VHH binders against Global nitrogen regulator NrpRI (nrpRI). Designs and how they scored, part 21

Target 1, 323 residues: Global nitrogen regulator NrpRI (nrpRI), of Methanosarcina mazei (q8pxy1)
Amino acid sequence: MMDPQIERKLIEIMRVIHESDKPIGARAIADELNNRGYDIGERAVRYHLRILDERGFTRKHGYAGRTLTDLGENEMNDALIGDRFGFVISRIEEMAFRTTYNPETDKGDVVVNISYFDKDDFETVIELISYTAHAGYMISPRVRIFEEDSLEMSLPPGKIGIATVCSVTFDGLLLKAGIPVEPAYGGILQIENKKPARFLDLISYSGTSIDPIKIFMNRTPTSVLEVLEKGEGKILANMRQINSSAYEMTGKILKKAEKVGLAGCITLGEIDEYLLGAPVETGKFGAAVVGGINGICALEETGIEIETNPISTMLDYQTMKEI
Below, E stands for the ipSAE of ESMFold2; O stands for the ipSAE of OpenDDE; V2 stands for 0.75 times the mean of E and O plus 0.25 times the DockQ between their complexes.

## First folded at step 9 (VHH)

Design v05 (from p15 with S50I T97A F99Y Y101W L105Y; framework vhh_lunsekimig_d3; at its last look DockQ between E and O 0.26; V2 from the best seeds 0.00; counts 0 for: pae E 6.4 > 2, grease 24.9 > 24.2)
Fold by ESMFold2, look of step 9:
Structure v05 (fold): chain B 323 residues (1-323), chain A 118 residues (1-118)
Amino acid sequence: as target 1 above (323 residues)
Amino acid sequence: EVQLVESGGGVVQPGGSLRLSCAASGFTFSTYRLYWYRQAAGIERELIAIITSGGYTNYVDSVKGRFTISRDNSENTMYLQMNSLRAEDTGLYYCAARYGWSRPYDYWGQGTLVTVSS
């Protein structure tokens, strides 16, 4: 199988050729890619152009350069469709990369979800989010409240904004320790006797252009209130997979985060085993993490009108207070 | 046995100040959300201020800017600093504490009387 980095470069080169109204040479392609922030030289472009020629995707015009063939146009269009389906993963990776929070110092930025609600619902919102978080069904009991006069966020009149910690923060913690995290599924997780039992429904991150959590919030009712009251019901959760070589260090990092309150109900699987019914690739283990908006789901179950933007932005964790 | 005991009430002139205290025992104070309510004669209790375990506060509009809720987890005590008192602030002031969602209100104090004389 061809190196994925080579395939990405082939697609990038085809895009530049497609956008040109005339044959374009390797030097011009390299210059354009560098202007777009890609670090690639003319020699590397020539190497990739040879691959494109061999595949029948480009047509040579001597020193004038290359154009796309009909096959090349079709391949470039198919790659653009695939790139659109990778949008959610790309967003998760971006936010994980921007995470700077260090559990040992309690300093740095975390990923947050932003929700908006009517100020008249403040007491109920505070109580239910606090209870959900302290019961272990959110990432952290720390939140940040934004009122109408906030300079940091534009709010409709009569609304309050609340930031809750997003599960992608864990991806960022692991990434900063050198552990790549592969987003795999968002899902509905059954809770039985206050414990994770099995995923009831899963949506692969690689098969969607929309965050699975958004899909489930809009389409499938949770029963977070039932979980809080009876220890039985359905919550939002997501699952990552991580290379088995990082098994011990992953556990250590997550334990440190738990000790400082940055940990919901996190479940690590065994190497080479499915986790709560979710598939895990050979040579890897799964990590199931509660959805950071389960407190919002509980609020929606009470009939409160609340709007949520998952994976919204970064906030300095020190500006967030326990609710 | 859980106890919430208010103190610090009294008679004050309009424009004056009082500081109420709510001493708590019998539960893990630091994990509870804390509340001040007031009840004027002939009226139902009104929530006036909330403080979360982490210190986030919120107030009803009628006291915002004049009252300040605070907590000292090391002494298991919540406070209400009341400034610029008005005749309308006269009433019985209760503290309350809540932890769970599925249980109706966890704990209430007996109240302390605040009278703003004219």
Scores: ipSAE 0.083, ipTM 0.560, lowest interface PAE 6.4, mean pLDDT 82
Fold by OpenDDE, look of step 9:
Structure v05 (fold): chain B 323 residues (1-323), chain A 118 residues (1-118)
Amino acid sequence: as target 1 above (323 residues)
Amino acid sequence: EVQLVESGGGVVQPGGSLRLSCAASGFTFSTYRLYWYRQAAGIERELIAIITSGGYTNYVDSVKGRFTISRDNSENTMYLQMNSLRAEDTGLYYCAARYGWSRPYDYWGQGTLVTVSS
């Protein structure tokens, strides 16, 4: 097994190559990597490029440098997906730490997902997101819309961006209150008669390098529309584990959050008890939270093409508006 | 004390226009989602228009293109511009306010009567 550090470097090299509009040389790659915070020399890059060549991931264009092959692009994408996933817990922790929003003062930043869609779909997106949110299947009904002229976000031509509140915001709120929160599972939650019934499938955050939510988005179709229409179907949800000592305080914090539109917590479990069929460790209780991207899932179910970056960035919650 | 007070109702000819107002007091108006309802004689109250705290609007099909809901947060007032009025639009019009996802509605007005008659 190749040293994970080496693999990471290879992936980053491929990323740099992929981002280039033309063949790129080792020196330029090294420079770019250094700009990105990697301490790597040209010689090392050349060494890694040889490895990539041997693997068929890169094509050499003489002195002009290298490009990615189709195989290389696929590998890069897979690896990047894997790498991004491997850092999911770390990302969650980081973003939780960065959360500064205080429900009592209504000031501070929350964690958001960013999604992009065609401007022609704007009305449909707004309507369905609003409907989904107000039905209680999003974290918050507050969103932020980014248009092409936005200075805060670069959008592809013809696209509109929408920020939705991420479930990690709850982790942040609890952490700020001094409560450690453990991401336990992402899964598919069955809704029956407009109530949570059980998790149908679960992926442990500790067992995967990939965000379980993203995995389910790709593998198992949700039926958020069905939930909205009939009160029955499948949504994305997460489960957190929290030490039993923080049970009362957690409840208080979540109630405060709900008052300001952060109402994505489905339910708290009992201490040492399974929650909605999901296992809970001894000395802990579960907290089930809706997937922040369920609105996006609903849109996708309609056939709308949407690109989503979960756990993307922080936004001032006051700048987000009820949709 | 929280209050919602509707005004602007009256008698109008078919095809005419009216502008309803809902004046709010006693709560943070700008953060609330606002609603117009109407109730015709012998008929259940129905939702006709919504405006979110963010300014997004939605309408029932029967009033779409004819009615416009708006809000002025500086004046704590919501409006309903009603154009091309029809006999079927006759009824008591209610203002409602809701914060976030809270159910039921937090506040209701007493209503203002709109009569469309030739």
Scores: ipSAE 0.024, ipTM 0.422, lowest interface PAE 4.2, mean pLDDT 88
ESMFold2 (binder alone), look of step 9: mean pLDDT 82; pTM 0.820

## First folded at step 11 (VHH; framework vhh_lunsekimig_d3)

Design w01 (from p15 with T31Y S50T; at its last look DockQ between E and O 0.03; V2 from the best seeds 0.00; counts 0 for: pae E 15.5 > 2, grease 25 > 24.2, placed apart)
Fold by OpenDDE, look of step 11:
Formats: C-alpha cells, structure tokens, sequence
Structure w01 (fold): chain B 323 residues (1-323), chain A 118 residues (1-118)
C-alpha cells in the first residue's frame, strides 16, 4: 500500500543512495535524511528500502548497504527532472481522451499495448494469448498482429508485434460518458479458486514516474500460468477510483463494453470501502481491472522473450481480431 | 518428453462412424493448437482438422460436416469424431502439435489406421 508521501520519501532515499560513492546502509541513510530535514528513523528507512528492493530500484550488498540499479537511477532522475510524479497519470489521461471507441456503434479507437517477440514463437504466442484472454485475464480477446513487412509499424528484424487492448480503454469509455476516472494503483493481485482474493502489493500512480505495471513486470514475478492451470496464483491488475455519483452509470457502461469483448473489469467496490485490500477515498468507489498484458506475462513465464510497451498507441478496434 | 498417442482406428463400413483419440503428454496441453492429419496410400499427408487452445475449430472441405474435432484439457486428450465415413477416408490418421510458427509441426503420433470398406 503506497501513498504520495511514501513515494516522495522513497525518491529522497534513492537520492541519498545515488550520492553515495559506495553502498550505504539504512542508518547512514537515515542520518543523511535527517540532515536534510526529513524526520525518519533507521527502522523506517529499512522498511522503505525493502520497497525499493521489491521495485527493483535498489540492490542490496549484504551488510555494506544498497546501491541504485539502472532502473532506480532512471526513476530518480525522472522524479528530479521536474515533478514528474504525475507523468504516468498524464499519459493515462491523454490516452483516455484519445479513446473514441463506441461499443454501441462498434467504431473507434482503443488503447493498446505493443509487444515484440521472435517470429518463431508466433504459434505459442497466439495460442497462449487466446487461452489467457478467454479465461478472463485480459481486457479483450482481440489482438492485432504486425508482421515484419508491416507498413504501420516498424519492427526489429525477425520480430513480430502484437497489440493487446490496454485497461486505459475503460478509462476512455467512462470519460466519454462524462465520468472522471482516477488511476489509483497498479498491483499484484492474488487469485484463489479462480476468483480475485486480494492485492498483495500496490504502487500508487501518483507516486511514481514509471507505470506501476511496468515496475511489477520487471521485478515481481507473476504466476499467470498457475492461475490458468490451477485457478490460483498472481496476476497484474490495476485499480481506478470513481466518484460515487457515477456508480450506476459505470456499471452500465461496463456491461455494454463486455458485449463487445471488453471484459477486463474484475469487480466494482462498494462506496467508501476498500477493494480487494486497496484503499479507497471517501466519496468514491474502486474499480479493479485486469492488466491487459497478463497474457504477455504468461508468455514470459514460459521463457519466451518478449518486449512490451504498455499504453503504447491507439488502434481501430474493428481492425483487431479475436483469436 | 512430448508424446502424442493416437487410438480408436479400425475397420468400418461406409456410412459408419468412428471416434479417434489422441492422448498427449510432456507439455502444457491446454496452451497449444492441435491438428489431425491423415495419409492415404500413395498420397501425401494432408491436414484435415485443427483446434486452437481456445477451442476454435477448422476443417478441410472434404470432411466438413462429417468430422468433429474436440479437446478435453482436463484429460489432455483430443478427439476426432468421424461420421458418414467414406472409402476415401481410409488412411493413417496422425495427431500433431506445433510450438513455433516458422517451424514444421514438431511432434507427431505414430498414427492410427482407419479403413473404410464394404
């Protein structure tokens, strides 16, 4: 569970680590932070360092302390170059605004993720994506394939591209209906008996310059295959907060979306109540949505090498085909 | 090790029915497309039916409406229900799967013989 204040502290911790010429321990970090006007104890720093470790921003060097990873350096730099804590949210908002798809007319653009993989893995990719989607752990079973000779997208040599529908599409649909949607968290969701149980970890969108989903993809293993096989495991999911006044309308819109294959919504929460262990602001309800790239995660779990760009671009949904 | 084992072949009269099975092991069965092929004497092996991981099916025209491909993921078994059998359906039937797009079908069973004769 993360909030913007915690995220700010994490950035400051990373700054201290970055400025050190050697691995630095929690105590030393705490001391330095206090020198900088932050009232924080060693124990608290240790707690935050664990979070940074889990996010892949820091590397532990035993008793010597921690250093920043490349990912951590990038995160810190992004955070320091202007207040970019809202950068991911801005991207989401932009893409939501660009969403034009209308489920009633079956016309318009949706937000997609783009993934690249070796052409030799094509059959496996298609089959597992299809399976994962139809199991309900993707946003849509429709995908678009880009071949090496595609005029629409430049691909690396020997690679094939696949576009999957991104969860931001729901934000777009709701926004077009006049419903403001706030990105709240990205996280790891525990599935038990083929049902969502609880978030095991959450990253606030407002507290990071990197998409929480991307962070988890890099450092926190999912077990989508386990979910598919046994009905138990960990998947990626995100959470939105919506004003309570839009509760009924939200439900209606999601039902319409489901009819056209956009069915990635896991569940709606009750007003003013936690959803799957995630906090919800007063006057709002939560909406939990599966990560659109869970199929890709499943593929990665098989050992297939895939590069993914979440929230990549817009595509005409009619050009995407069910597999 | 990936294994595919066909069974259910035999001798049947024209107009009769037969159900073939393909038992699979050594891979995550539910993740992969499966194929039925057949090979008549003196003729090249031909694809006759396929079923995706999601259960979508496709058939060659010669068997369409007569044959039904299905799968049971809980049993790691694929089936081919063959109805209204004809003499020209005689041949060795193979189960197959592929793990790569640009690769030939990587795994085959030994086949099961279907003979349609009066």
Amino acid sequence: as target 1 above (323 residues)
Amino acid sequence: EVQLVESGGGVVQPGGSLRLSCAASGFTFSYYRLYWYRQAAGIERELIATITSGGYTNYVDSVKGRFTISRDNSENTMYLQMNSLRAEDTGLYYCATRFGYSRPLDYWGQGTLVTVSS
Scores: ipSAE 0.019, ipTM 0.416, lowest interface PAE 5.4, mean pLDDT 88
Fold by ESMFold2, look of step 11:
Structure w01 (fold): chain B 323 residues (1-323), chain A 118 residues (1-118)
Amino acid sequence: as target 1 above (323 residues)
Amino acid sequence: EVQLVESGGGVVQPGGSLRLSCAASGFTFSYYRLYWYRQAAGIERELIATITSGGYTNYVDSVKGRFTISRDNSENTMYLQMNSLRAEDTGLYYCATRFGYSRPLDYWGQGTLVTVSS
């Protein structure tokens, strides 16, 4: 009866209201949701706010906007507790399902990470992301730039946004071919002589309410610049598990993706074996993929201030330009 | 081995000018943000200016308009042009860097002394 996407939007709107320190209006809610990678307009937010009002979860304060009622606060607290361990995996699975890109036709949507930086750093950002991507340490050399006057994305004055392809795009390619993919770990991967050597640190997706990539960006420095310069160092990578029955088809799909410039699959493991030191369950094999934000990690290593929303949204790949 | 070596300090009268240099080695200079700090006797070091790898600059209010930070990536050297010097500018001037936005500033030069006096 109620569209599941409508229920998800209701929950996300309640999260924004819950996190606000004061009543918040529909336009401000829409802006915040777009900053988080949800494509929603003010009119759609007003529609959903009516539903929340009817359920007794929100209270109007005239032109100041809405707050959560006691009932709404209780429902939001229960929802937050219930979602905390499954949220990242659910996000990955949603984005993989929404992937429609077909390498054979070069049409469809890919999953992207969105990063924001000061416009005065533009040339350095573009140069280093280009270098990192063409060296093979990102998913694709195609990006999309959003400037401060973009109507497609809300940006603060003086900021530029950049979309880079997320590794979950590979999960989507496999899923579209009927191959379910289980996200397993985000990690720090050692590169030696330009080759993957071993994972040095891992965070399980099933054991966290916070995206492992976000955790690593804030805590554990990479050395992507060193990898680019010397072929030695540390990059972000992630690992997924796939049922052994799909071994041959997975290899074929990923090799086709490489031929069209989706170059982020580092290696497939053997069935029933650890992959680069990361655990793999019996009956499965691992696939290690570079982190789509390694160019951003390189920029952070230079001291440029960048904020990144990983696994942010979908973009039509044909609107992304190779740099 | 990372090295930062300041030079160009000296004694100058109020209203005068001085140009400091920071010669860098042991890392890929063009990739990293650089900093100038200063320290008056008995006081903690204070940031005065910074320059990104792409050349974007930022200054504390007390030096804005009087000091200009720049870099020459071909010579692995950062500069601080100091004009309209005041007695309050007296101190040791350090260049510094770090490898990573959230990392502490762990790489410092030895400092070059600037004395503004009649």
Scores: ipSAE 0.000, ipTM 0.186, lowest interface PAE 15.5, mean pLDDT 81
ESMFold2 (binder alone), look of step 11: mean pLDDT 85; pTM 0.847

Design w02 (from p15 with S50T T57K; at its last look DockQ between E and O 0.02; V2 from the best seeds 0.00; counts 0 for: pae O 13.3 > 2, placed apart)
Fold by OpenDDE, look of step 11:
Structure w02 (fold): chain B 323 residues (1-323), chain A 118 residues (1-118)
Amino acid sequence: as target 1 above (323 residues)
Amino acid sequence: EVQLVESGGGVVQPGGSLRLSCAASGFTFSTYRLYWYRQAAGIERELIATITSGGYKNYVDSVKGRFTISRDNSENTMYLQMNSLRAEDTGLYYCATRFGYSRPLDYWGQGTLVTVSS
């Protein structure tokens, strides 16, 4: 099996090719990918294009570049079902709307990420996820484990699934309270002395067709382990913008959430002020939230092979157990 | 019954190459991660390479670039290609797999001896 990261790049290359009204060359593809947040050179693109050619997904048109074959189109469509262009915000909004969890009653659904790993890594996964969560770098210490024989989820052979709470859950909670939440940025957050220092890099949700978090997972290595060990390093975090009128109510809701283990809000910004170096629109304040997949990032840093589907599905939070 | 049978060990000069095999039976081979361990005289057994069910490979630093782990699911066999062998590579090499996650059980072969000497 090819490295999932490579597969992701291949899909993105296919997307670029598909969006072109004419054959497109490697350089142009590389440029477009870079615009989309992928750090990839022309040479690398050429390498991947060869793979696509071999798979029959692309057709060469000499120096004019490549187009997708019917097979390529089908493959792309299948792959894109979960990651459609421009669909990130819509997906977030959808999942926020679907969030039904009520911290007061402890009933309802939360948004989760799903990750898959080899069953032999189970102990390590549980340990590190637990540690990361309790250190405050995940949304919740509650997870749900899916075994190979699970009726609820189809898993690849030899794999175990783990659901972690997604930050979109906060969007959902706020939305249910009548507070509109705008996804603003995903980014790399520098941690210093166990405290958030500043965003080192940001990608606007409005400026990308791909989830910024997903982009960073592939582009920029995190150092969650370093954060856990030394209190310094890089983690994934999100930034939301909220209308200033909802400042107090937002705080209240977040406090209620924290009581039931839904934490991960790093900090609320002041009205009309930058938050951790991220710009905030006039009349709004920022809310910085840890990436729900930081635990997964930590695992990847250990060398564990893990596939992650961010913002995957809804789960009953009561069925999730603290580890 | 789970069985792992190593083969391919022998005596080789420094800089030489060996290919080890591990024949597996008694479980769904394609769905489990596999491991190569080695044990030198007077030293604890150490993990040197692993290959996941998905085919992902990992190595300890001491063998990285010299050893290659692979698997053939159709034959229920795992391999370890060892190149540029060194005296410190001498030891018993074991194939292993692990079952379970809450209380994992490790299964080992009998091992195959690799001796690197001039």
Scores: ipSAE 0.000, ipTM 0.226, lowest interface PAE 13.3, mean pLDDT 88
Fold by ESMFold2, look of step 11:
Structure w02 (fold): chain B 323 residues (1-323), chain A 118 residues (1-118)
Amino acid sequence: as target 1 above (323 residues)
Amino acid sequence: EVQLVESGGGVVQPGGSLRLSCAASGFTFSTYRLYWYRQAAGIERELIATITSGGYKNYVDSVKGRFTISRDNSENTMYLQMNSLRAEDTGLYYCATRFGYSRPLDYWGQGTLVTVSS
């Protein structure tokens, strides 16, 4: 097998060639890659182009440069699709496995999302995340703040980072009790009269290479503030399915988590029934959980510029403080 | 009845230090965010520093590195340690809190006067 770094460079070179409306030469490719943050010279690009030629992925047009062959187009698309197809599910499974938090001792690691915002917005961020979390539309009111001099996180200049607890922490709690959890959907959940009504939109985890929650944050507006003020509106939520044999134990574990402030499980479905309009396979039941970033969604509704990396990392829960 | 009472103000020379206190009563102190504001003559009140129930702190740029906000939940008291004081720090210093979201700050102290004078 080739060095993964070399294979990544080959894919990036093919992407530049694909995006060109004409044959493109090594100098132009190197310039474009440097514009995209790769430190690579023309000589190195020529080396990689020879590899692509040998594999049949590029075709030379003399001094005009290269285009992708049909095989090269297919390989570039397959590499991008294959690279991302199972990423979200494998990430969720990894982070669930790495969850060590024990609600009975208040010790261990939880899964977090990381968001970044302008330091001048600090008061508004703190207020709105606190409001959302204490209303029950986030996983926990505990957060961790990272400033630009943090040794644990690299921050863009002038930004503050905030870690919020991710719903995958519940998957980890269940897994530690021997209960496998199958991520099924991310979605937009309608709240009516302060109660969950139905999922309005769903994206299957098995049908996407991108976290459905990230897709919804970028594409579909929520109305978390309206939910908080009027009991009507749209929030982020996700749905798991779990084998019916674990029905009683799942309920007990989630109840224990609620007693120690890990709120956010909206409801458990009946065995073999749709949950809030989301499909559930036979022999299983659904569990709907709020998105851990609904406080971030509320901030975006006010127009605050904020960027989020969902399912980002593990943090020791004892280093997180109630907001 | 919610009460906030500032103390520790006084006259100090430039470069000196003062420690302000805000004694609180009539609410569950440990669960709410707290604020320091100041008001110089002829100027609007300005936020100086804030501290959450969990101890997260933030400061306006003009006091960063010189002032330190803190709280002692067992004594229901918030503090502002002010070092390297300048003439521009002269003013009336208020502590404040709020219970509700999207409302103006609900509760204010009467203020304590800080005068930085040669």
Scores: ipSAE 0.005, ipTM 0.334, lowest interface PAE 11.7, mean pLDDT 82
ESMFold2 (binder alone), look of step 11: mean pLDDT 84; pTM 0.842

Design w03 (from p15 with T31R R103T; at its last look DockQ between E and O 0.03; V2 from the best seeds 0.00; counts 0 for: pae O 10.1 > 2, placed apart)
Fold by ESMFold2, look of step 11:
Structure w03 (fold): chain B 323 residues (1-323), chain A 118 residues (1-118)
Amino acid sequence: as target 1 above (323 residues)
Amino acid sequence: EVQLVESGGGVVQPGGSLRLSCAASGFTFSRYRLYWYRQAAGIERELIASITSGGYTNYVDSVKGRFTISRDNSENTMYLQMNSLRAEDTGLYYCATRFGYSTPLDYWGQGTLVTVSS
């Protein structure tokens, strides 16, 4: 849904902002881009700056203009190092390929998200993640906890790390059965009367170099606590699309995963139809899955400071224990 | 009827050890996180250790390295191994559980007294 040329202009605008030693306004950005050979006006720069603000990549300093946020600086670094377009999709495909978990033996590697929090918040973190996972709004109640002196992971001072299972693990299970999965959208999903109702907001994976989940965590509030308490509210979810020829086999594989406690497939869609308002291409069907970090979102709603790297790495599932 | 019954308290010398037990009944023990609290005279109860259903543990700094919480789901019993005891560890020790984050239903035992004195 996002024009790839728009993504390129967003990156170039961020580069100009990054190179400025002071906050910089839209007119100055437009002038610098024209000096670099781009034919772009101040109005168009303001349009792109609004997108950057909405994604959490820039911070406005009143009349002085904008600077990059920490998220924006990280996006610039990732874009320069990796595939400039479709980087998130390439990461998802790599992690799905590396998934070796076998539900029949309970052995193998799963994809995880890594979050960091202050060790003094440990009790609250454990309680709320456990509650969210057992209510079915995460992929698995198994986690891995890393202490600040862990040899296995580099941690910021005074922090504890927690790995939670990522929904890309389902893509890996399907890929192992010969079913390629196309990530389509990350989104905000409305829950009404304890049931999925519709996606309220969507970001295409093909239109971003950073995971939509990370963007939503910084820009769009969820209400996971309200869902837990009242069955009403907003959660993170994502949607993938799959070729219609795999319809029956996909259903079988996901049912097997549910039997072993890999919760999180909300619905399979009908062939050739939108799923919960998310577009699906002709010849395909959608599968909506909860975000693996909804417990983290619930924690942020309570005011706890927690930092998350989605789609972070692989872990042996047998080293993960129920919370 | 939910019940938590502590045992194993007593009088010990500084530097000594005790093992407390919490026998639980009336709920599905293996599904819930469990806690040890202590209460010194004239002070509000303080959380000192917790353990998840899967065995992850947490401790307050003052007992870390000296106390070990554990659970045996087959016996519906939680334990607190207390080593290197100090005078300031004296107090009533309670086990507790809570069934949900948004359901502030707290269940407590009656406590077992630990006295560290020479």
Scores: ipSAE 0.006, ipTM 0.437, lowest interface PAE 9.4, mean pLDDT 82
Fold by OpenDDE, look of step 11:
Structure w03 (fold): chain B 323 residues (1-323), chain A 118 residues (1-118)
Amino acid sequence: as target 1 above (323 residues)
Amino acid sequence: EVQLVESGGGVVQPGGSLRLSCAASGFTFSRYRLYWYRQAAGIERELIASITSGGYTNYVDSVKGRFTISRDNSENTMYLQMNSLRAEDTGLYYCATRFGYSTPLDYWGQGTLVTVSS
């Protein structure tokens, strides 16, 4: 579990690595950081480097040390733009604002993720997405399929697109009801006996320019298939923080959403209490929401090649069909 | 280092059977889709079969019903059972894997020769 301060330290470590003309070790990194006014030891740096490795931001070169990956460089560059740490949050807020879907009227737009896969995998994709969704590990069982000849979306040759409902849709629903929602964390959630147990890892939205969910998708393997088969494993989930004053209203809205198939909320936390091991600020409660792309993760676990764009666009929910 | 090593090629009569193997190393075998390609003389290499990490298989029409792709994750080995072989099946058979989607990196074996002749 990480807070914004830790994330900042990671960026500074990456900066040091970037400025090196060769792989650089933890001790050297620590020394350089101390020279720059950061009080950090080698051990701590090693710990952070492991995190960076897991996120795919750094590459280890044995005893020579680490270098930045392209992903790492991009993250660093984005972070150097002072206002970029909030970029993902801004995107979420934008998409939440654009959400117009009304569960009572069954009209309006929801936020979707877009994924692309080979047309030859179509049957498998549909089957596994359906299964994952109905097991409760997606936001909605409704999807939209885009074929190669679709006028609505440009697809690479031989590919099919699938839109899945994004968790940001809940942010949108709550916002429309006048409830501010703060994206807090994206993380890996442990499932035990078909129930959420705890977050195993968290990335703060305020500490990165890359969607935490995207980071985990790329570098940290989920075990959604194990969850589906055995009721135990790791899935992607989000954590939101909401002001305590909106506790009752939030519950009501989520119940309404569930009636129309938007049932991705795992659980609401108690006011001022940690939720599934994730910290919550005073005066707020947590809301844990499944990652809308857990179905896609399941597919990737089968070895299917899929490109995913989280929080991609808006779609009319009525045009999405249950599978 | 990623390595793929094909074996099992040889000369067989039409209607005969052959089983190819691909031994893999240097990567987490169980997590990646694997492919069989073949290349006949004077023809471009063609994909003929694939198998996902989860065991989902796909075939080109020309080999459907005759060829079976399988994998043993415990042995880091992929197989291609070829039955009812035809002259047109003659060629170099390659094992392959791919890392990534947007910018894929392909790895290939050296190939094994299959000759179907009377």
Scores: ipSAE 0.006, ipTM 0.280, lowest interface PAE 10.1, mean pLDDT 88
ESMFold2 (binder alone), look of step 11: mean pLDDT 85; pTM 0.854

